# VH-VL binders against Stonin-1 (STON1), part 10

Target 1, 134 residues: Stonin-1 (STON1), of Homo sapiens (Human) (q9y6q2r275to408)
Amino acid sequence: GWSFMLRIPEKKNMMSSRQWGPIFLKVLPGGILQMYYEQGLEKPFKEIQLDPYCRLSEPKVENFSVAGKIHTVKIEHVSYTEKRKYHSKTEVVHEPDIEQMLKLGSTSYHDFLDFLTTVEEELMKLPAVSKPKK

## First folded at step 5 (VH-VL)

Design a33 (framework fv_alextatug)
Fold by ESMFold2-Fast, scan of step 5:
Structure a33 (fold): chain C 134 residues (1-134), chain A 120 residues (1-120), chain B 110 residues (1-110)
Amino acid sequence: as target 1 above (134 residues)
Amino acid sequence: EVQLVESGGALVKPGGSLRLSCAASGFTFSNAWMSWVRQAPGKGLEWVGRIKSKTDGGTTDYAAPVKGRFTISRDDSKSTLYLQMNSLKTEDTAVYYCTTDLGWYYMDVWGKGTTVTVSS
Amino acid sequence: QSVLTQPPSASGTPGQRVTISCSGSSSNIGSNYVSWYQQLPGTAPKLLIYDNNQRPSGVPDRFSGSKSGTSASLAISGLRSEDEADYYCAAWDDSLSGVVFGGGTKLTVL
C-alpha cells in the first residue's frame, strides 16, 4: 500500500517557501522506499534502497507555525569509521557516522504509526549485519 | 535584481539601544525567511537570529548571546527587516549583515553590512 | 569560540587543489545540510555551496563540497589568485535551534 506523509520539498529556487507538503510513499519488499508526487503514478520521482544500517530516529512531535503539530521522524544511515587511538599503533576506536536520508512527518498519529511499523517490519527482514563490537 | 541594504549602524555606549534596518528589493520579501549575521572586527561570522515569513507564522529564533536583548521584526508592506538591539555590550561590536534564509538550509543573499561600535 | 572546527589557515599555489575541513557533531553536521561561504577582503560573504554539495548559479565547478559523518570538506581545484579569501562552513544545530558557523579558514594563494 500507499502511505500519505508530509516532507519539506527540495528547493526549486532560493526564494521559494519550503514548508511541509504532501508526499506519497510505497515501502516495497527488500527495503525499497519509493516517493511519488501523486498516488497512482507508475514511476517514483525518487527511490531509496534501505540497507541493514538504516534506522528510524526517535519520533518527535514538533510544532510549526503554519502546519501546526506534526509527528516527525528521520530515516538515518549509521556507519562506523575506524580511527587509531593517539599514542597507539594497534588500538582503534569506531566512531558513529549518522547521515540523514529523509525527514518525514504526519498530522495523523495513526497514519504515522502505521508508516513507522511498515518501515520497521521491512528493516527487520533485511539480512543481519555485524557491527563493530566494544 | 535581488538586493539587501542595511542601515542604522552607529557608535553607541554600553547599555544603549540601537535599531538596524534592512531594505529588500528584487524579490517577494513577504515570502522570504530573513536572518541577521554579524562579524566582529577581525573575527569570524556569527549567526544572530532569524524570522520566518508571516505565512510560516512569523516566528523568531535567536543565538544564545543575544537572546532576551535583541528582537527581530519585519514590515512586509515596506519590504524591510529590523533588528532592535537593547542592553548593548562591547562584545556586540560588529558589522551586521542581513540575509535571506532558507530555514535549516542556507543563506543565499547577503547585504553589504552596517557597522555597530559599542564603546565608551 | 566557534561550534564547528576549521583550520585557521590553508595555502596553495596556482593550479593546485586545496581542501578545507569542517568538523562538527551529530546535532549539526551529522543531522543537517552544510553550506559554505566565501568572503573576499573587505566584502560581504557569498554563498559558495549549499545542501552539502550543490553550487549556486555563477559559482565555478572547480568548487565542490562533500560531507562524511560529522565532517564536511570544501575542495578548490585549479586554484587561482582570486580565490584568496576567508572560507566558512555552516549548519543548523538541532540542540541550539540555530545556525552555527565554523571559525573560518584564511586561504593564501602563493
Scores: ipSAE 0.000, ipTM 0.529, lowest interface PAE 14.7, mean pLDDT 83

Design a34 (from a20 with light chain N32D V99W; framework fv_alextatug)
Fold by ESMFold2-Fast, scan of step 5:
Formats: structure tokens, C-alpha cells, sequence
Structure a34 (fold): chain C 134 residues (1-134), chain A 119 residues (1-119), chain B 110 residues (1-110)
């Protein structure tokens, strides 16, 4: 596992100035991500099952005030929705619907690359299934 | 280097308006949450309000004494934060600081700009 | 009036350990992290401690923070003359939807 930072989303009815929170992150076989508040804890505070429609966004190097250079990446889930073409009764298009699941950061380039490689390897091992449609 | 530079402070009459600016450099401003904090002469720090990044909703929050009178905005293309102050009162007299607002707290501070509200 | 309560003053001699307290409630210190700020005379505040007990780069390890329930403390060991400053605690208050500061503690090095 790796010491990383999790982008802290706005909590409903609890406004917070926290942008990044330190976490300990593990990737388990079968595409399971586990997040802990610190290393050595028995139970993760969050566990995410990746599916074949999850992807890593383009990695970025972002500068933040105290932390300096942080390597960042998003874990996104991609689905597709049908929409009728403007002014058409018969033509449909399939538009990607991208949901951001997590935004992760690291000050360690080595750990960051190791994480990206591990996630990509686990995603490739997941069985292919038909795209979900709604 | 990471810097915040406030400007726009002035002497104004009660009931007047004033706009403060904060120019940011050395970091990715568009990702930053930003706050204004003020300090009356010889007194302690008082938070004024904040604005989140557009990615995190772009929402603003204000301390009760300024709510409805002050407006915080940002221009990410210019890396600039603004504080529009309306219906100024003598108790708004203070040094106004621009700060970054993150998991690390209010991490980077400018040197402040002085606003005096008097007759 | 300040939402968080600090003693208005504290003092010590060089080499001593001094502690500054900060008391709040369940809506602020009890529900979110505490940060501490140092303001040297005539200067802007500087972030000294974040997330209850973490130091930014450049802050000496003789500065430490702690939190228990609805209260927090800043400890300064090996006190030096350059530590003479105003110290402020801060926390996010869920009920007010805003940052709240303590009233500040003027530290005098005798």
C-alpha cells in the first residue's frame, strides 16, 4: 500500500475547508480499493469495487500552496446514455456520462507511478461485460 | 514562489462601498479555495468569508456580521480573488487578509490591505 | 466576542515549555480539525499547526499541537525570544458554516 491524499468532497450539511486528507491506500486482487485513515488500522473507512468501466484520468502535476507539487489523478466511471439528435425523431447518439469517483494525490512520484500501474493491471484483469444502459 | 498580494484598501465613509483585490501567483489558483480574514486595530482575527473552487461547487460562505453586505468572487483567468464591500460600517475598519483555504488550514496569507471606515 | 476561548496572555522564560489552551464546542473543535497561527508583531499571520498536530515545512518541532474532545492545546518547548507573538487557534464551525478563531494569546518571553 501507499500513503496518499484523498480529495475531500463537500459533505452535505457539513461545510468544510478541507481539500485534501491524508490516507493509506491499498489495492487488492479483483479491483478492490481500500482506504484507511492511517496505516495499520484493521478496518478501512471506505472500500470501492472497480468495474470494467472505471478508468484513470490523465495524470496531472498540480501546485498547491503548502504541499508544493502534487501528482493527481481521478478515478472515473464511464457510462453511456441515449439522446435523440436535435430536431430528429429517429436518430440517437450515445453520449459519455462520466462520474468522478475519487481524486487522489501524492507527493511521491515513485508511489504515484506504482499506484497507477497497479490499478491499470487490476482493471485489465476484470472480466469484460456489456455496457450498462439506462 | 507562492504569493498573495491584496490591494484596494482605502478610507471610506459609512454607507459607502469598496472592492478589494487579491492577486495570486506561484500555485494553481483555479484549484484553490480562498478566504478573506480581517483584523480590527489591536484586536484578533475574524474570518469574513470564503469561496470554493468551481470544481468543488464554487459556493460562498460568509460570517454573520457581513452576510448580505459583502460578496466574494473570483476570476480564475486572472488568478484574482475579490471582496465587494457594500453598506460599510465603522466596525468594518480592519486590515483585510487574503488567504488560501485548504486541508492545511489557511495556509498562505497576504500582507493585508487596510480599510478605514470613518466620518 | 470570539467563538473559541483562549487565555488573553501567556508568559515564560527562555528554555521553558509553555502551553496555550483553546476551548470550543461540539460544532467546531469537536467536529473538525484545529489549526494554529502565529502572528509576529507588525506581520501577517502564519500557519503554525494544521490538522490538530501537523507542522508545515519550516515550522520547528518544538511547536506541537493536541486535541481532546472540544479543546485543543498548542505547546511550545525550548521557548525562545523570537516566539514572542500572538497565537490564534481556529476551527470550522458546522452550525455557523464558517471558520471561527480564538481571541488570541499574547505570548511574552520574559
Amino acid sequence: as target 1 above (134 residues)
Amino acid sequence: EVQLVESGGALVKPGGSLRLSCAASGFTFSNAWMSWVRQAPGKGLEWVGRIKSKTDGGTTDYAAPVKGRFTISRDDSKSTLYLQMNSLKTEDTAVYYCTTDSYYGMDVWGKGTTVTVSS
Amino acid sequence: QSVLTQPPSASGTPGQRVTISCSGSSSNIGSDYVSWYQQLPGTAPKLLIYDNNQRPSGVPDRFSGSKSGTSASLAISGLRSEDEADYYCAAWDDSLSGWVFGGGTKLTVL
Scores: ipSAE 0.013, ipTM 0.603, lowest interface PAE 8.1, mean pLDDT 84

Design a38 (from a15 with heavy chain K52Y; framework fv_alextatug)
Fold by ESMFold2-Fast, scan of step 5:
Structure a38 (fold): chain C 134 residues (1-134), chain A 119 residues (1-119), chain B 110 residues (1-110)
Amino acid sequence: as target 1 above (134 residues)
Amino acid sequence: EVQLVESGGALVKPGGSLRLSCAASGFTFSNAWMSWVRQAPGKGLEWVGRIYSKTDGGTTDYAAPVKGRFTISRDDSKSTLYLQMNSLKTEDTAVYYCTTTYSYGMDVWGKGTTVTVSS
Amino acid sequence: QSVLTQPPSASGTPGQRVTISCSGSSSNIGSNYVSWYQQLPGTAPKLLIYDNNQRPSGVPDRFSGSKSGTSASLAISGLRSEDEADYYCAAWDDSLSGVVFGGGTKLTVL
């Protein structure tokens, strides 16, 4: 697992406008992501089951007013919804609906890359899903 | 095991001073935001104040009833939180809890230490 | 007075669903996350709900939170005798630059 940081939305922070909260992060076989407040704690405060529609966003290096330089990535869930074309009763368009599940950061480049590699490997191992006909 | 242990509670006369301590163990204290919360006998919870981690600025916030009289500080080398209480009033009589705010909410609490302000 | 308003008491029978309300304003609940705390008699408070509706590890799913506008609610399904406790809501208040608590609700399981 890795010492990481979880991005806290400024307007939704209950205690203040904290930008990042430190966490300990684990990836388990089967695409299970666990977040702990500290390394060595028995129980995660959050557990996420990744599915084949989850993806990692393009990694960035961002600067924040309090936290400084952080390597950042988003875990996103992508779904496709059918929407009828404006001028058609029979034609549909499959549009992506992208939901940000969480945004993670690290000051350690090595840990950041190791995490990205581990998540991608676990995503590739998840069962394939049949795609809808187009 | 994550644990907070308060100490220093005592019987004090009005106008007196008292310093409370909170010893943290089982987690990286230096990364945590720490708060004091109090509860008067038979009454509800009242937030006293907070101190940020040094990486988040090390600043403090206080509830109006204690501003100018109470000071929150921390010693990261000892994993200890402090509450210095000056100009104590009878309405400061309460059980004082220390708590962590790691990401959201007050997720770890001590068992409290009792302060009684009485003549 | 408490800044957030809760009913002073609530009651239910074993197996029943009970809801505890928490009312605030735009500067607290309307703009910030709500958390809920359970205090069993003679004990320190315990975090029950954070971020409006999230449960920490170890809190059973029969406890749930919700928020709408400037109000929040804690719902307890399948009431048990061990749920008899005081319940408090809390939120950051932008105008006060501090955490505010509700007055607490004493839940009695009949």
Scores: ipSAE 0.013, ipTM 0.605, lowest interface PAE 8.0, mean pLDDT 85

Design a41 (from a02 with heavy chain K54E D104S Y106G; framework fv_alextatug)
Fold by ESMFold2-Fast, scan of step 5:
Structure a41 (fold): chain C 134 residues (1-134), chain A 124 residues (1-124), chain B 110 residues (1-110)
Amino acid sequence: as target 1 above (134 residues)
Amino acid sequence: EVQLVESGGALVKPGGSLRLSCAASGFTFSNAWMSWVRQAPGKGLEWVGRIKSETDGGTTDYAAPVKGRFTISRDDSKSTLYLQMNSLKTEDTAVYYCTTDLYSEGSGYYMDVWGKGTTVTVSS
Amino acid sequence: QSVLTQPPSASGTPGQRVTISCSGSSSNIGSNYVSWYQQLPGTAPKLLIYSNNQRPSGVPDRFSGSKSGTSASLAISGLRSEDEADYYCAAWDDSLSGVVFGGGTKLTVL
């Protein structure tokens, strides 16, 4: 596991919007991500099952006024929708629909790379599944 | 440097009105959530209210003791925050601080910049 | 009256570790991030800890924060005379739709 930061979206009654909040992050066999508010807690506050259509975005380095330099990455899910081709009665096209699931960051380059490598390895081990549809 | 400068504090009689101003500099004011916090003489900190940036809806929230009497507003063209205080009571006597939450830069700090405060005294 | 509960005072000698507690409920600390503020005598408050345990740039690593359930703690290691100040915890309260502060702890360095 790793001490990481989660980009927190605004909640109706939250004190601040879209902030970086500390988490302890685990990647389990089978492509399971578990997030804890801090290391040593028994129960994760969030658990995500990755599937083979999940991907890591291109890693970035972003500078923030208080947090400083943070290595950031998004975990995205790619699904596909069938749309009738414009001006065609019989043709369909498949367009990717990309959903951002999480945005994660770390001030530690070493931990960041270790996390990316671990997630990619787990994604490669996942069994093939049928193309996802909405 | 990032700084906030409050002004407008005065001696006011109960039932009176007063408007406080907070001049901001050194950051992009229009992206910032702004709050007012007060401190009565010899007492602790008490949150008064906040106003979100226009991009986040520009909405306001108030603590129960001031709701209906106080109004927070902002003028992004002047980088200035306001607190309009009506129907003032003796228990409103305090130093009033202007604060900012620079969440818009993605770091998520809260009340990370404070002004020096402006003193409001409500007394006859 | 403060919504979050802090001891009114704490004390220590130079070099010691002191801990200041902050107790709340499920609607505030239990559901939201905690911040801590230091107020030196005669000055405005300064952000010391945000998001439970993060330090702003310029705050020494001898200051640390933690949160467990509905309670939070501020720890100051290697206590110095310059740490003599009032310390406040704060969190958003879902039931009040506003920020709530602790009553403050006056830290005296003996």
Scores: ipSAE 0.000, ipTM 0.552, lowest interface PAE 12.6, mean pLDDT 82

Design a42 (from a02 with heavy chain K54D L102R D104G Y106S, light chain N32D; framework fv_alextatug)
Fold by ESMFold2-Fast, scan of step 5:
Structure a42 (fold): chain C 134 residues (1-134), chain A 124 residues (1-124), chain B 110 residues (1-110)
Amino acid sequence: as target 1 above (134 residues)
Amino acid sequence: EVQLVESGGALVKPGGSLRLSCAASGFTFSNAWMSWVRQAPGKGLEWVGRIKSDTDGGTTDYAAPVKGRFTISRDDSKSTLYLQMNSLKTEDTAVYYCTTDRYGESSGYYMDVWGKGTTVTVSS
Amino acid sequence: QSVLTQPPSASGTPGQRVTISCSGSSSNIGSDYVSWYQQLPGTAPKLLIYSNNQRPSGVPDRFSGSKSGTSASLAISGLRSEDEADYYCAAWDDSLSGVVFGGGTKLTVL
């Protein structure tokens, strides 16, 4: 596991003491992500079962006024929605509908890379991705 | 969604003790700094004290009138804030609110969410 | 006894502008940011302004804050009957190592 930080959405949750909250993060076989308030606790406060439509965003290095320099990444869920093509009444396109599930960060480049690699490996072990349909 | 619920208010005699609880939900409690603020009947707001998150040291600060008598603590596994009140005085009679606090070098210190309060009456 | 000084009362008529003052010292308002809280009758206080002049989501722009030296003010434009409430300023005090509140201002809409 890793000591990480979870981005707290300031506009939706003014309850956070900072925009980044410390967590302890684990990735289990089968694409299970667990978040703990601290290392050594028996039960996670949040558990996410990743599916084949989950992805990691492009990693960034960002500077925050309170938290300082942090390596950041988003875990996103991607689905597809049918929409009418521009300038056409008969043709449709399938556009990605991206849900941002959470934003994670670390001040440790080593831990950050370990986490990214572990998540990508677990995602690749999940069943093959196919286009969703109704 | 975001909610703070105080409990434990009661009638107590001078010199007595009482513990208040504040149950938090709808946010990551362990990351929040928390305060207690009180309001005597018909009077203004008075800050009692605060506790920082464990990551920021878990330290406490108290207003002079309660220092040495009151203790603020937290149980992050239960998302609950506590106020242990000892050696109670009639001047401690008030509605007690718990709050979540924000702090930043560029934003200052402020109390963003407040509970509905719990009433403590200290009387013979 | 409050550390920050506010007028005990203020009044206005609907549509008018009302200003509530808050006076402190170098150890509080002079060195730290000011926040303001609104308390409607029978309810808990609500954060109205933080960081001297910032509004939380859901607070209308007719509420504004300002700070100059050791004093701060809250302005309410387009006054409405639902603005009848007690208003409190607050700041961290470096000398006391704690938050100090103003005595509160009872705003009456005539």
Scores: ipSAE 0.000, ipTM 0.498, lowest interface PAE 18.8, mean pLDDT 82

Design a43 (framework fv_alextatug)
Fold by ESMFold2-Fast, scan of step 5:
Structure a43 (fold): chain C 134 residues (1-134), chain A 121 residues (1-121), chain B 110 residues (1-110)
Amino acid sequence: as target 1 above (134 residues)
Amino acid sequence: EVQLVESGGALVKPGGSLRLSCAASGFTFSNAWMSWVRQAPGKGLEWVGRIKSETDGGTTDYAAPVKGRFTISRDDSKSTLYLQMNSLKTEDTAVYYCTTDLYGSYYMDVWGKGTTVTVSS
Amino acid sequence: QSVLTQPPSASGTPGQRVTISCSGSSSNIGSNYVSWYQQLPGTAPKLLIYSNNQRPSGVPDRFSGSKSGTSASLAISGLRSEDEADYYCAAWDDSLSGVVFGGGTKLTVL
């Protein structure tokens, strides 16, 4: 089914990061997240394919000057990159590279938790690695 | 902060017409879905219809008893909601409330105090 | 002739817990969110519960909502004299393409 949430577009400027708007979401088998401007529409305006490296960030309660108190979470993609120090005497640093895919919120704690649980369940069903065809 | 004020209620004869207005303030009217709800004397609440925000298509829906007789419209430049009532019947006698749904989740989060429409000969 | 069914009346004494039921069908409560409204005598309705079980800011935690299948319930714990009012449930109905209300429950605090 449908989940009613709030979202902030991924923008660099502080003003646009404070503009929460309504969004309707579906989490489908295979890690597909569909975004709709209203409930009951046949076609999503955006579809996100989650992979095994996607995660939910630590949930937070944040206060915004316009929207007030909102429970927030990010859907993030985590990759790991190897970085050599400038003094390259066999020194390699392995660090996570975290990309924010989507920031979601809700004024409802129960609906928020239900959505997080649904996403986590679908993430756990995703295959850990791509299977070679031969 | 958020306020809705209905006006236009009157005594009208059966078959007559009347236009109600609802002035909104304290929120971004253009983003809100707006509804009319009525209550006959001593009776319960009855949904009349709604209009979505322009960004959500600006479409209208009506309850069966008023479909074809009533029209809901909005003027976002004036932050005003309207209900045009035609072919009025005695069964339309009620207090009419305008309501808002700020997040598009099908609930009426703000209500005005209502305006009274009496249809009688 | 309301689409959703509520008991016409309910009563309790101060401090008691009272529950008001709301019964519908698969096209309304069974597939859509439920909201509840409180109407004090002589006043306009006020949103009390939205999205089945959420309280707007300013509504005490004595008020709670729940939904199971095609039915919903409003619970009022620690009943007070100021809770004396009419209570209405509501939901979108897919078959009617509109919001439907319950007939209302008059709560009397004895």
Scores: ipSAE 0.006, ipTM 0.529, lowest interface PAE 12.9, mean pLDDT 81

Design a44 (framework fv_alextatug)
Fold by ESMFold2-Fast, scan of step 5:
Structure a44 (fold): chain C 134 residues (1-134), chain A 121 residues (1-121), chain B 110 residues (1-110)
Amino acid sequence: as target 1 above (134 residues)
Amino acid sequence: EVQLVESGGALVKPGGSLRLSCAASGFTFSNAWMSWVRQAPGKGLEWVGRIKSKTDGGTTDYAAPVKGRFTISRDDSKSTLYLQMNSLKTEDTAVYYCTTDVYSEYYMDVWGKGTTVTVSS
Amino acid sequence: QSVLTQPPSASGTPGQRVTISCSGSSSNIGSNYVSWYQQLPGTAPKLLIYSNNQRPSGVPDRFSGSKSGTSASLAISGLRSEDEADYYCAAWDDSLSGVVFGGGTKLTVL
């Protein structure tokens, strides 16, 4: 597991002075991501099942006024929206629809890299499923 | 902002070969279905063929006059569409346009300025 | 030669309404959507109407499309001199497995 930071959603930022909240993060076999408020707690406050259409965004190094220098990444889910071809009633165009599930960060490059590697490995192990659609 | 730029047009002898390119910018090329359309001097528009996005199978379709002689391909890493023309005939003389036919807010049907292919002895 | 039939020419005076017809068959217009293209002299075609009657952003509401059975029509109201151009209809053809165009209509503003 790793000591990480979770980006607080914009609405909560209006009611809180913090943009980044400390969390303890675990990745379990089968692509399960668990978030805890602190290390050593028995219950995660959030658990996410990753599927083969989840991806990591391009990692960034960002500077925040309160949190300082943070290595950041987004966990995104890619689904496909069907749109009709304007020349044909039977043809459809699938456009990727990218949903940001989480934005995570760490001040530790080593922990950040280890997390990215672990998530990519777990995503590679997931069984093939049909393309998701909304 | 959204642009398609064709290139590669030239004077070619009958039986020759030529490769056209279409460089895309300002939209997500990899999601677009791409087509080639041609127009002979003083004549109307004629559809040449199309290629679907890889997400939609990456398949190609061709008009009967070019089937077996022309091949459409794409390089999503370079945002470029290609038309490989073999066994060229005088009736292939035309301005060749590339176009996208995804109707969405960001990449509606867009046409380039065209590139001229002349097939003559 | 075109698969879809358009009149080779049409004309009107400024402020008038002009209609350009496009005739096909059950395998093209009868079963699929119609698009219309405007080609000003010396320029590339521009999408004017898609999905029978929809306008892309930037196309004035003076341009409208309609479809009935195996035929489609483009209507231009409040005709202006800058509307002078060639107009083409297009549709997918199930029998040919490809897009087919009309022969084009040269619109002259008198």
Scores: ipSAE 0.011, ipTM 0.538, lowest interface PAE 9.7, mean pLDDT 83

Design a45 (from a02 with heavy chain D104T E105G Y106D G108P; framework fv_alextatug)
Fold by ESMFold2-Fast, scan of step 5:
Structure a45 (fold): chain C 134 residues (1-134), chain A 124 residues (1-124), chain B 110 residues (1-110)
Amino acid sequence: as target 1 above (134 residues)
Amino acid sequence: EVQLVESGGALVKPGGSLRLSCAASGFTFSNAWMSWVRQAPGKGLEWVGRIKSKTDGGTTDYAAPVKGRFTISRDDSKSTLYLQMNSLKTEDTAVYYCTTDLYTGDSPYYMDVWGKGTTVTVSS
Amino acid sequence: QSVLTQPPSASGTPGQRVTISCSGSSSNIGSNYVSWYQQLPGTAPKLLIYSNNQRPSGVPDRFSGSKSGTSASLAISGLRSEDEADYYCAAWDDSLSGVVFGGGTKLTVL
């Protein structure tokens, strides 16, 4: 596992703002991602089962005045949605619809790369699924 | 170098209005979430409100004592934050600080950078 | 008046460890991250700790934060005379839809 930071989403129906929070992160066989408030806790506060439609975004390096240099990445879920062509009632185009599931960051380049490699390896091991209908 | 410079503080009578400005430099203002925090003489810190970046919706939030009387706005082309204060009360007497979190706007629960403040006195 | 409760004062001698408490509720500290600010006399506040226990670049490691349930603490190890200041905790409050501060703790270095 790894010490990371998680972007905390704004709560529904409340005017709470999003924020970054420290977490301890594990990736288990079968594409299971577990998040703990601290290393050494027995129970994760969140567990996510990755599926074959999940992907890692392009890794970035972001520089924050407070936290300094942070390596960031998003875990995204990709689906496809129908959109009508402008001049056609029946002709459709299938466009990728990208949902951001998580945004994660780390100050440790080594931990960051190890995490990315581990997630990609687990994603490759997941059972093949039919390609989404175009 | 990251800087915030507040201005506009003055002596005003109860019921009056005043507009404060905060000039930002040294960072990409348009991406930052900005807040106003005040401190009455000899008292503690009190959050006034915040405004999100335009890309995050540009929405505002206010503390109960100022809601409906104060308005926070921003002009990204000038890298300037504003606080429009209406129906001023003696309880609004304070040093007003401009603050930002600089953490890509994703962590507005902490104030990374503070200006030196501008003093508002509401007195008859 | 302040939503978060801090002791109004704290004191220590050079080299000592001092701890400043901050008590809240489930709607603020219990659900959200805590930050801490230092205000030297006549100056603007400075961020000391964010996200419960993280230090900004330039803040020495003798300052540390912790959170348990609805309470948080700031610890200052190896106390120095220049640490004499007011210290404030802060957190978002879900029920108030805004940031709330503690009343502040005046730290005196004897």
Scores: ipSAE 0.005, ipTM 0.584, lowest interface PAE 11.1, mean pLDDT 82

